# Designs tried in a protein design chat: VH-VL binders against q9ybr6. Part 19

Target 1, 148 residues: q9ybr6
Amino acid sequence: MSGSVLDEEAEKLMDYDYLLEKLYKKVPPKSGTSEYRIPEPQIIRIGSQTVIRNFREIAQALKRDPKLVARYLQKELATAASYEEESGQLILNVKVSRKVVNQFLQLFMKTYVRCPTCGSIDTKLLRQERAYMLKCEACGAEQPVKPI
Key: E = the ipSAE of ESMFold2; O = the ipSAE of OpenDDE; V2 = 0.75 times the mean of E and O plus 0.25 times the DockQ between their complexes.

## First folded at step 4 (VH-VL)

Design b43 (framework fv_acasunlimab)
Fold by ESMFold2-Fast, scan of step 4:
Structure b43 (fold): chain C 148 residues (1-148), chain A 120 residues (1-120), chain B 108 residues (1-108)
Amino acid sequence: as target 1 above (148 residues)
Amino acid sequence: EVQLLEPGGGLVQPGGSLRLSCEASGFTFSSYAMSWVRQAPGKGLEWVSGISGSGGYTFYADSVRGRFTISRDSSKNTLFLQMSSLRAEDTAVYYCAKDWDTAMVYFDYWGQGTLVTVSS
Amino acid sequence: SYVLTQPPSVSVAPGQTARITCGGKNIGSDSVHWYQQKPGQAPVLVVYDDSDRPSGLPERFSGSNSGNTATLTISRVEAGDEADYYCQVWDSSSDHYVFGGGTKLTVL
């Protein structure tokens, strides 16, 4: 059914997964753990706006479409967001701290990326009717998640 | 001027239910996360539950998960805590607290607190 | 689960410096916030983000945070500073706010 078909965002994850695997193989974590962490947001403030300079890099680490992550932040921060395709930056029309941005990005990962059954980040986000279905490629678990 | 008003309080029997409310004014309600923090008589502060500014995320202390539900109504500028399956150990003054931001950081304003007593 | 440890009580003479500690594993990697609570009253924020102070509060209140210990420092203590003091962090690993057990400051 159309509602269970992989969307364009899930297909883009294949390229992100490959890039992330190459990066982590080159520089393993100092702690020697398998815990996955996203890059720290690089934030610049311009008047009442917050610019996340490394937003594309963050979205790649999350293995999700930058536009999806941008819509998520727009919703959670109750503000307008503009993703700049060429520069890879996200412009938020609100003053927001790096700590708050980090918190919502971690919540995004827990809600829309990490498998609640096995902890793997090797997952796909599929559209099903008006909801999203999180499918784990490691353990095969599927779970509905709230819409963005 | 930021104000958080907690009308009511209550005496409830063990196993009963009670809903707390916190009426907010003086700030854009939907732009800030809110929490409930309780304090048993003679004891310290214990965080109970929190909700993000959008209402998209709710958080619960392990001791209340499955029994308490936090919610907010932006049309009324009101925060709620629905408590069920109450126990004697839930007896405390319950404070509503305004977060500094739309997510969880720290509390810049606190309500005056409302006493909840759970006893026979 | 994550626990913040405070001494139950600290006593100081007027005009002296009070130091209240908040112990936690790797607490220096978190932001620590401090609240003052007087009998029968709601808590009041006195220090946030380790060392910042809300507008209108005296510079006598300051904070630090490194390693496994955060400290609230109150210089030139006054009788009106007598209260319970609580440290607090947001634990991102569990998505929980955590409070210390509280410290009663007595001005002798």
Scores: ipSAE 0.413, ipTM 0.766, lowest interface PAE 3.0, mean pLDDT 87

Design b44 (framework fv_acasunlimab)
Fold by ESMFold2-Fast, scan of step 4:
Structure b44 (fold): chain C 148 residues (1-148), chain A 120 residues (1-120), chain B 108 residues (1-108)
Amino acid sequence: as target 1 above (148 residues)
Amino acid sequence: EVQLLEPGGGLVQPGGSLRLSCEASGFTFSSYAMSWVRQAPGKGLEWVSGISGSGGYTYYADSVRGRFTISRDSSKNTLFLQMSSLRAEDTAVYYCAKDWDIAFVYFDYWGQGTLVTVSS
Amino acid sequence: SYVLTQPPSVSVAPGQTARITCGGNNIGSDSVHWYQQKPGQAPVLVVYDDSDRPSGLPERFSGSNSGNTATLTISRVEAGDEADYYCQVWDSSSDHYVFGGGTKLTVL
């Protein structure tokens, strides 16, 4: 592809992300009144790598594609990640604590799963043009969220 | 060894603006969250703002939201705090602090602090 | 808003044990970290994740955390331990770091 065309598209996406972030900060999502529980991450460290053994179970509890959650963690941890379809585990090319993994999983849930209007986790994440749209199945609210 | 150097303090009039910077060395900058923590004369520590290692998440204390902006420049290994609409109550020593991880856990290293005085 | 409560001051004689508390609603479910600050200096981490110590810190420093109270314990107190001590938690409900008000430890 053309470098100039790709540069223009990147510029457009950056502007859109910036506007979405400003909107998100003006009307921040509300934490639910009840504690949202995801399965406790089962972490094994191998050299400089962190393995999340029960990653598939965690993604299923979040009702999101494991590869989407893996991509989110890869971006936020500034590392490479490999999702193993057969074993259901995620391999992160970084040494990271269980506490930080849990914090990002909670943050993923808050940003991409929980409805900011009613607190329900019964939601769908849909790609709309240059952003994700979070649609609540419980209350019907639709909210743009920042791209992964 | 980890070093955090904060050269951006000073004296500012109420309603003015000031940008603080924190130059980091001795670690992979983008792999760690960073925060600003302030301490008014004779008072305790107050967390002001934090930014994740990726820059994807920024958070602010209620007292500074809308007035302060945290940012980072990975090409310069530098953390910034842009302060606007400054008030006398913002007078404090401002510390940059390195988080132990890429998100928000605890601070393993602190800068030496830079004094910001807001007065006429 | 989450609030961490510390006593403003604690006095102890050299060689005795000092205990500094940090009160917070259900704080035992959080991870508590402790910082020491001497006059004119930046804070220094002395206990993290409730009870762990950074390398190079004396074994005299220890911590615990359960229910609504976390405690920093300094055994065999020395004059050099005189400082302000702060507890800290990341409050996931508000996405904020929260510090306690600080405790001045005086070694008499």
Scores: ipSAE 0.006, ipTM 0.615, lowest interface PAE 9.1, mean pLDDT 85

Design b45 (framework fv_acasunlimab)
Fold by ESMFold2-Fast, scan of step 4:
Structure b45 (fold): chain C 148 residues (1-148), chain A 120 residues (1-120), chain B 108 residues (1-108)
Amino acid sequence: as target 1 above (148 residues)
Amino acid sequence: EVQLLEPGGGLVQPGGSLRLSCEASGFTFSSYAMSWVRQAPGKGLEWVSGISGSGDYTFYADSVRGRFTISRDSSKNTLFLQMSSLRAEDTAVYYCAKDWDTSLVYFDYWGQGTLVTVSS
Amino acid sequence: SYVLTQPPSVSVAPGQTARITCGGNNIGSSSVHWYQQKPGQAPVLVVYDDSDRPSGLPERFSGSNSGNTATLTISRVEAGDEADYYCQVWDSSSDHYVFGGGTKLTVL
C-alpha cells in the first residue's frame, strides 16, 4: 500500500532524529573543555536539494566564515553549494541527511576549530600562501592544517 | 549490482611492502566513503583504515599508522592500501568495504577479501 | 581506546530466540551496526543504526541499543543463521571504527 511508504519514511525520520541527538551528544573533546556544542542543523528538503536554514548560526558557533564552512561541505559532500548571505541559509544540490551534515560539521570542528593540544575552541584559522595555520589563543599552539 | 573486486594480495617478507587494490563497480564511486578491514586467521574483524568520498579525510587504526596509506582514484574507480614495514602480525585477509554514504557511517557492501601473508 | 565486548559464543535451539550482546561504555549514545559472517565468506550487514534492517533481510533480525549494552535479537532461529556476528560503532572521539570481538552463534 502507498500509505505504508509514507509511514516508513516517517519512521526513518524519527529514527534519524534520535541518531542525530546521539551523534551530537557523544562528541567528547580530548580535554576537559568538552561541553561546547554547535547548534543542531535545521534541514528542509526541496526537491533534490537540502537547505540548512540556520547555517549562519552554525558558522558563528564554529567561529568561522560561513563561506569557508560552505566550501568545506561542498567538497565533502561532492556537490554544489550556495550560501545565501541575506537569509543565512546554505543550499546543497544533494539530498543529504542531518546525520551526515552533522558528522561533517563535527569533523570541521576537529580539523579547523578545536586546538589538538588543549581542546580549546578559542582559535583562529590563518591563511599563509597555500597553507592554513590553526592558532590557539588559549595555549598558543600553532598547527598547519589542510587547505579547504 | 554493487561489486568490490580485490585482485591484490600475496606473500611478502617482514619489512617489505605491498599495495592492495579494490576495483568498484555498480555505484557512483566518488560519492561513498571506503574502508579496509582485516581478519587474521581464526580471529575477529579489525578496522584498518578509511577514506572519505572526497579523499580529503583519511583515518588509520593505531596499529598501522605511519606504515599504511589509504588512497583512491576516482578515474579508475579503485581504492588502494599501500602497506609498508610489514610485520608478521599484519598477516590477514584484507576486505575493502563500501560505506553507505560519503562519510563514515556503516558498511553496506564488502569485497571478497584478499589474503596477505607476511612470513620469512 | 574504546572497546566493544561480545560473548565469544551463544547456543540456541532451532525456533528459539538468540540474543547477542555488545557492551560498551555509553554505547547507547552511539549508532551500532551488526554484521553476519559465515565460514569462508565476507561479512554481510544485518542490522544498521541500532535497529534498521537492510532490504530483503527477514524481520526475525532486530536490534536495540541503550545505556551500556546493544543487543542483536534473532527470533525463530534457523540452521542457516549459524555464523559469527560482529557489532560495530564509529567512535567520533578517536575517529575510528571499532568492532566487537565477535560471537559465534551455534544452532543445535
Scores: ipSAE 0.005, ipTM 0.582, lowest interface PAE 11.0, mean pLDDT 84

Design b46 (framework fv_acasunlimab; at its last look DockQ between E and O 0.22; V2 from the best seeds 0.00; counts 0 for: pae E 12.8 > 2, placed apart)
Fold by ESMFold2, look of step 5:
Structure b46 (fold): chain C 148 residues (1-148), chain A 120 residues (1-120), chain B 108 residues (1-108)
Amino acid sequence: as target 1 above (148 residues)
Amino acid sequence: EVQLLEPGGGLVQPGGSLRLSCEASGFTFSSYAMSWVRQAPGKGLEWVSGISGSGGYTFYADSVRGRFTISRDSSKNTLFLQMSSLRAEDTAVYYCAKDWDFGMVYFDYWGQGTLVTVSS
Amino acid sequence: SYVLTQPPSVSVAPGQTARITCGGNNIGSSSVHWYQQKPGQAPVLVVYDDSDRPSGLPERFSGSNSGNTATLTISRVEAGDEADYYCQVWDSSSDHYVFGGGTKLTVL
């Protein structure tokens, strides 16, 4: 079908990029300036799926439940996601690059972890009826954030 | 073939409103972040606004925050920029631009741009 | 907000090498991308991720990025290379794309 041809071309392009990453390691990728560092995602693309092998470690660095971070990525990438508790890996039913995953994780950190008042990452995320509330344990600030 | 088509543009009074659109084809629209970039006559490129592939995150340059709203409609493969409270300094060619991937990295395809003139 | 600084102009004779700089505080920690814009046309990507070339672009276009300076290098310059050139980064601190002011390359 016509839509399948376009999807196959996009999948081929992402597979090509994946193979280049696997066969030849480029210089470390660069990101913009950051106040806090998240472990670099270890990505394997298999068929139409993307596996984040160190997802548990990433969620720990974000100080959040892996299932919550997985739900965030599922929403932002418009795809199904499966967190494997035993392995600590996340499987996404979409081909996605390491840069894209890292960029969404940086947005997660900024949106759901870092206090906008004092910049501390010592925060917790509380679910209240219609919204999540971000509460800073360092300065006591509390504000709503976009629901996941 | 990737195509970005920006119909619209035109002459608008100061304080007025205008909505720009950008129709996309040749790629899976929802898989890519999109931006508007403008260029005042004889000046350099200025990023205006961006939106994530999902549409869940929007970003604005300080010069337009509160006056411009970026949005996308995945069912129509269309990017929008709603501009309000227009000023003379908003006069520019407005380009829609496609990011390479889901994130905000670099622009691999650009539309041909459309001129917005804000003048009384 | 993060600022990228480019020289307003660079002039070079045909066959020589042009170097266009993009200055920014700690720009070496960012991925830098370069665009060519000819009069009346949309920008076109010519270098991405500091030093990579899009398919179909001549090997004469190359880039580097270290410390506080990124550089676009065009070897064996041709008259058709005369254009404005812009550097660009994504600044994760502000969630902004940032462009340099642009450099006009004149081929004498």
Scores: ipSAE 0.000, ipTM 0.551, lowest interface PAE 12.8, mean pLDDT 82
Fold by ESMFold2-Fast, scan of step 4:
Structure b46 (fold): chain C 148 residues (1-148), chain A 120 residues (1-120), chain B 108 residues (1-108)
Amino acid sequence: as target 1 above (148 residues)
Amino acid sequence: EVQLLEPGGGLVQPGGSLRLSCEASGFTFSSYAMSWVRQAPGKGLEWVSGISGSGGYTFYADSVRGRFTISRDSSKNTLFLQMSSLRAEDTAVYYCAKDWDFGMVYFDYWGQGTLVTVSS
Amino acid sequence: SYVLTQPPSVSVAPGQTARITCGGNNIGSSSVHWYQQKPGQAPVLVVYDDSDRPSGLPERFSGSNSGNTATLTISRVEAGDEADYYCQVWDSSSDHYVFGGGTKLTVL
């Protein structure tokens, strides 16, 4: 049988299933959509330094200024960080594992990117004096967040 | 040589409060995350709370959230657990444990443990 | 909440190989760490990142992690290996450390 005939029969079957679910108060579980993912950090260790080679790409995926993300990592790792605009890499003056770098980048996303109300990553981070305000462009929620 | 010293412990009544401390030496204190892990008599290990190396992030098990507060003082190389609204089921040996890195990975060193008894 | 399942007990004869399992949904995507605890003592790390050993630990201790099961393997078991063994992961979805219930290894 052709696809168009099969599709029309499928539509009739789905209508019937919907009515059955309504009659028996069935609530289907919400299907998952893919979660937004940050690129894997590409780490190189040079002596006591940790270099994130694809840092610009990671910051772009986070939708934040690379210098802001660099300042965040500098604070959380208690070390100096240098962002190289030409190469797009970040140099951290400390030994830190890829797992921990990834963990802090995920925490950055949870704290400074993702809306806690609707889960959208379509947000803006605005500085106000010594505080930061996270504004969601999708749902309109505004939340103060801890300073970087 | 890495050392984690837990002075004290104690007996407290239900509803009471107690602060545990863990004095660290032999490593750069602020460069490592730390946790509290407890073990009730005859039972297994249960993670209670953790704090990142910078102190910027704290984490709590559901059973203690809102009642316990983890903190660290880099000037004293000391980890703290402030326990409030204590219950009989909080009775356990409490271990401080050092993470291998700035974040939450695994524990490479453990303190000797301190007994906390909650009873009337 | 994420749960790690261990058998409560495993018995082996001296010189044989002990295998202690740690079951968890998609645990192979996580890093598993193992601790040994003897009576009255604090735990000691024996395997980290699935299969690595701390400096000074015997090569008899090894680990693996795939699918839904991680395994601690102790070859050529000695009486001194008798202890409780715990597996542990960091659950990034809840930001929680999770321990298995522990396995008592008895050397007979």
Scores: ipSAE 0.696, ipTM 0.863, lowest interface PAE 1.4, mean pLDDT 88
Fold by OpenDDE, look of step 5:
Structure b46 (fold): chain C 148 residues (1-148), chain A 120 residues (1-120), chain B 108 residues (1-108)
Amino acid sequence: as target 1 above (148 residues)
Amino acid sequence: EVQLLEPGGGLVQPGGSLRLSCEASGFTFSSYAMSWVRQAPGKGLEWVSGISGSGGYTFYADSVRGRFTISRDSSKNTLFLQMSSLRAEDTAVYYCAKDWDFGMVYFDYWGQGTLVTVSS
Amino acid sequence: SYVLTQPPSVSVAPGQTARITCGGNNIGSSSVHWYQQKPGQAPVLVVYDDSDRPSGLPERFSGSNSGNTATLTISRVEAGDEADYYCQVWDSSSDHYVFGGGTKLTVL
């Protein structure tokens, strides 16, 4: 019985991996797409907390709602996150390095912002009932992505 | 004390399947990325697959993509590697490795490894 | 794919300094980590983040990283330092952990 549950989970993961593979398809970006870079996170450590001071700017560069990006980081870092709308800062209840934060932000960009087909960052993330759809405004491609 | 135990190795025929397990203890399992790293006999280290602490991201080496599946069960503090369509070149000692942080940085702890032999 | 290049072997006399290099394109912009592996054993972290040492490691172990070369330095080499050494990075372009080919350190 344990084997069957594990098999089901493995199958689900395989599906997800398949989706990821589609997202990471070795499709060379269309010629002329400059490597889009997001700002480096500005981090201050306060005790056991990590504050990203320029989080609003980062979210803007990602062309996504700061709250969405915050939820993503909260999940991936297994910590509580609080976005301050007035200051534009994100407070994480964990000690984390700038490098690690940046790594996850890059992963966010690759998964939820960049079109896997043409490499464009002009994309929209559409919420569906049980999934998200990444829609490219440049080439029209649509890709399912894991919910945040 | 951090412990990583890998009981799942063995002999398998080409084209067969095998599931490896790594039981973790001594740290908050869900807070750290985990990976499998293998070493063929007399060869160097080769990263196989990684999974983020939350399990939200999985990564694979090109050599195993589409054949191997990494997963984790936080309730059991266990890391898994489902291997399918096994090949002779997959023969190696497979190490469970703990990442230092939530992200993919470096491995601060390693299991003792389990031998997987793919042979007819 | 990103590749790390190590010499296959390095030999030193006891008490001398061993230097193991890890070459990679613009590796200086990455964090490099080093592992020691003795025969029949699992790898052990000996240097991380280019030059930091894990707790319990002797000060004889040090690291540097600049340009296209990272270097693991083992001063006052002892017989017990004979092992294989691997450098490692995270390649953000491909989302892969990348290991060097390993260097066998022989203490003469």
Scores: ipSAE 0.185, ipTM 0.717, lowest interface PAE 1.7, mean pLDDT 90
ESMFold2 (binder alone), look of step 5: mean pLDDT 92; pTM 0.950

Design c01 (framework fv_prolgolimab)
Fold by ESMFold2-Fast, scan of step 4:
Structure c01 (fold): chain C 148 residues (1-148), chain A 120 residues (1-120), chain B 106 residues (1-106)
Amino acid sequence: as target 1 above (148 residues)
Amino acid sequence: QVQLVQSGGGLVQPGGSLRLSCAASGFTFSSYAMYWVRQVPGKGLEWVSAISGSGGYTYYADSVKGRFAISRVNAKNTMYLQMNSLRAEDTAVYYCAKDWDTAMVYFDYWGQGTLVTVSS
Amino acid sequence: QPVLTQPLSVSVALGQTARITCGGNNIGSDNVHWYQQKPGQAPVLVIYDDSDRPSGIPERFSGSNSGNTATLTISRAQAGDEADYYCQVWDSSTDVFGTGTKLTVL
């Protein structure tokens, strides 16, 4: 359950163009190049916790399930995390800087979103047995990637 | 079936060095955080170190900072603890442990333990 | 920054309920996990996230956490429950584990 298959039938029913339009003014439209940008993490500290206030918006810009991105950060930071579905915030039970969060989000995009062949972010993650397969919708390349 | 098999313990003199190994099987090693926990004979558990799945982030207890180095080689499904400048107070059974499948900060599976004795 | 304090020992009669406490300032805002360790063996997780049980742990084991005290409760105590018990919260400092409690079943 920690890994997901992007069900092709569910994706056909998901209005991708609508989601892209909703993000257009905040995040540039699909560039298909290394210039695509995700929103800057908005971080606040509460005691020993780090809260990413705009986490849902970041996950949407990455075109991945917020729970998948949260799991990635949990494992990479070796900490407990809580994704608040109602508020769209991620709470990490560790003190971590914005620079570190950004570094892992960029690494996530490089590993699980961006096509290594053409640079497009128009990709899908498919689970095959014990591996994730990154499939590019722009150039058709397929690459195995580390499971989350 | 998840298994963690440890090796590398033994006797060492104060000021010496020792490397512990923890070989993992039964799960996708590179996707999970790993930990070292020690226990002085007759005393309680003490967390020593943690390493992220990628190996990019490491954490250490204050008592071992600057002396111990945690690392992992994901291609070999193995985690290491390099212990330098050892002191008598480091004498303990050392356990490797894995995060449970939820990426929560708790220790679900433990290795069998490796005794490290620092004595002259 | 919470220091986790447990009683050194707790005794319980066979079939009765044992309660092991873990004290810490505002520990109710943390997630508390509990481990059982028998002599010569590695610890075993018995409760995680305050009150959840791993598969294979009997329903006699339960947990709670509020205010300044987390509690591990073992109902209908059995001889096989004799062990050291440790509470744990995450903090990158040396205070990750509680001081430990020896449970004796009379």
Scores: ipSAE 0.006, ipTM 0.480, lowest interface PAE 14.1, mean pLDDT 80

Design c02 (framework fv_prolgolimab)
Fold by ESMFold2-Fast, scan of step 4:
Structure c02 (fold): chain C 148 residues (1-148), chain A 120 residues (1-120), chain B 106 residues (1-106)
Amino acid sequence: as target 1 above (148 residues)
Amino acid sequence: QVQLVQSGGGLVQPGGSLRLSCAASGFTFSSYAMSWVRQVPGKGLEWVSAISGSGGYTYYADSVKGRFAISRVNAKNTMYLQMNSLRAEDTAVYYCAKDWDTAMVYFDYWGQGTLVTVSS
Amino acid sequence: QPVLTQPLSVSVALGQTARITCGGNNIGSDNVHWYQQKPGQAPVLVIYDDSDRPSGIPERFSGSNSGNTATLTISRAQAGDEADYYCQVWDSSTDVFGTGTKLTVL
């Protein structure tokens, strides 16, 4: 039966519907945080401060400047934050749980990193006039996002 | 499958020294922080010290800072607690505990404990 | 002084619900973990991240955490639940464990 099966496959390759299906299979997922993982935050509590020890690694995985991600967390948590360039740590002047930190990091990725059109994380954030513009390098889509 | 087997402990005079060992199996040892937690007989749990998976970061309770030294040899899957300048109030059962990948998050597995008695 | 305060003891009748509290300033913003310790034994993790159960821990054990109080709830209490219970948060600068509560099942 293998010769018959091979002949049917060859005929399908010439079918317009088969070619469309093949094309759509090449499109990355539109969304879904499960397709890309960032490192789990490694957090140490020091009194009223929360230290994210592996912050540089997290920012690298997000493909964003650590200072930008720090500014986002500072604003969302309504606290002061200090990024230590030598150690790669972020110090937040607030007592906050790992789950809350992780929730804001996931929200940052959804809002400022992942393309809502094609799901790609291969994007860049551009400042244009009074808005940030999220530009996807994979599909070319451009979307305004709220300033940080 | 995870096992932590402790050794060391015993009677020591005030001002003396003692080293505890904790041998780990059933997980990738170098990927997890480890801690020492002690308990005075009949009293509550007190965290003593923690060490990161790489051994690069160590943490100590104020009560033991400067006297105790935590270390690990990842090639041997073993963690140590070197206790110096021991005091009567250091008398306790000492537990080693598997931490999350960051120190002092939570302790999912514990060793059997070893008694340290500091007395003349 | 202890940062996390628990009642010294709690009594519960067989089949009833026991509640053990852990008090701390703004503890609802922390992740709270709970341990059970029976005489002569090492502690056993029974709840982590406020309300999650490790494999093998019965569903009778549940947790909550809000405001200044975290609570371990043991429903349908059994004789085998009699033990000391400790709450814990992660913090390198303070006591990480609560003062402990002895649960007696009558």
Scores: ipSAE 0.006, ipTM 0.563, lowest interface PAE 10.2, mean pLDDT 83

Design c03 (framework fv_prolgolimab)
Fold by ESMFold2-Fast, scan of step 4:
Structure c03 (fold): chain C 148 residues (1-148), chain A 120 residues (1-120), chain B 106 residues (1-106)
Amino acid sequence: as target 1 above (148 residues)
Amino acid sequence: QVQLVQSGGGLVQPGGSLRLSCAASGFTFSSYAMSWVRQVPGKGLEWVSAISGSGGYTYYADSVKGRFAISRVNAKNTMYLQMNSLRAEDTAVYYCAKDWDTAMVYFDYWGQGTLVTVSS
Amino acid sequence: QPVLTQPLSVSVALGQTARITCGGNNIGSKNVHWYQQKPGQAPVLVIYDDSDRPSGIPERFSGSNSGNTATLTISRAQAGDEADYYCQVWDSSDYVFGTGTKLTVL
């Protein structure tokens, strides 16, 4: 009986470790998604136009409709844009650098893709008449965001 | 935890067809370009085909254009290579490879490889 | 014709520095990536974007790229570094691999 207190403390530690291991088999603590990189735009200049050849792939990585991302860039760059559905490329009627395009794509991801609560990119953008609602599939948080 | 598991290799006669499969896990499959790279036993690496994350763009080495078709089913996390009109010089170990991103630049992960032998 | 030329073989003594070159016209204007392949295994990325290392690759591996030559440098060579090494660039619509170099550790 003099060893009972130490045995009970060891059992509590063992139970805690067991439950923690069981929990982390389902939700591993080493799962980090704090850093997510969007694809580097493949830019071609044609006269006064900038063509993003891999635009569909960029939109796919952002998990958003290419036309929505195109509308965002059109407004931020104050230019006309044409999304070519067959080829998946975006034509911007402005001469703009890859660095500037990347900056706006990163801002789009921060505002319309990444969950502000948990940092996950596994989110949905829901249209609610005149507003957008960002819903996280990872943590369940819902946040209204500015219309595009 | 990224894994690429290949299947579908084997022995086929010249002029025959074969389909290779590459099942992906541990990453958001639709966000990355994928490629097939082959290697004749004892020889160097040769890129044969690539497909963008969305599947909207496909690329082929001149040696396989018109004979091979790359495809992907993002809902199943699987990429395929349909090989038609096979020739003896197509005999090689075929690797599926994950691009770092959708820009098609370099391969950060590779499958285990699948041997394809074209012989009578 | 191959666009990227590598020496067929390079030998290095244990603990010494190995240098494997990748020659190509104006290759310094491109991003060069390097793969290690051991017998019976798939290739493994060891250097990307000229000089960056993937997680898990020892700091003994380094790269450079200038003019017409890119170089993979392996300092303090170990027996386990014995392998085939391939350089690679993206050029227009092609992934171009080098001819490959067999590294032997003496």
Scores: ipSAE 0.000, ipTM 0.481, lowest interface PAE 16.1, mean pLDDT 82

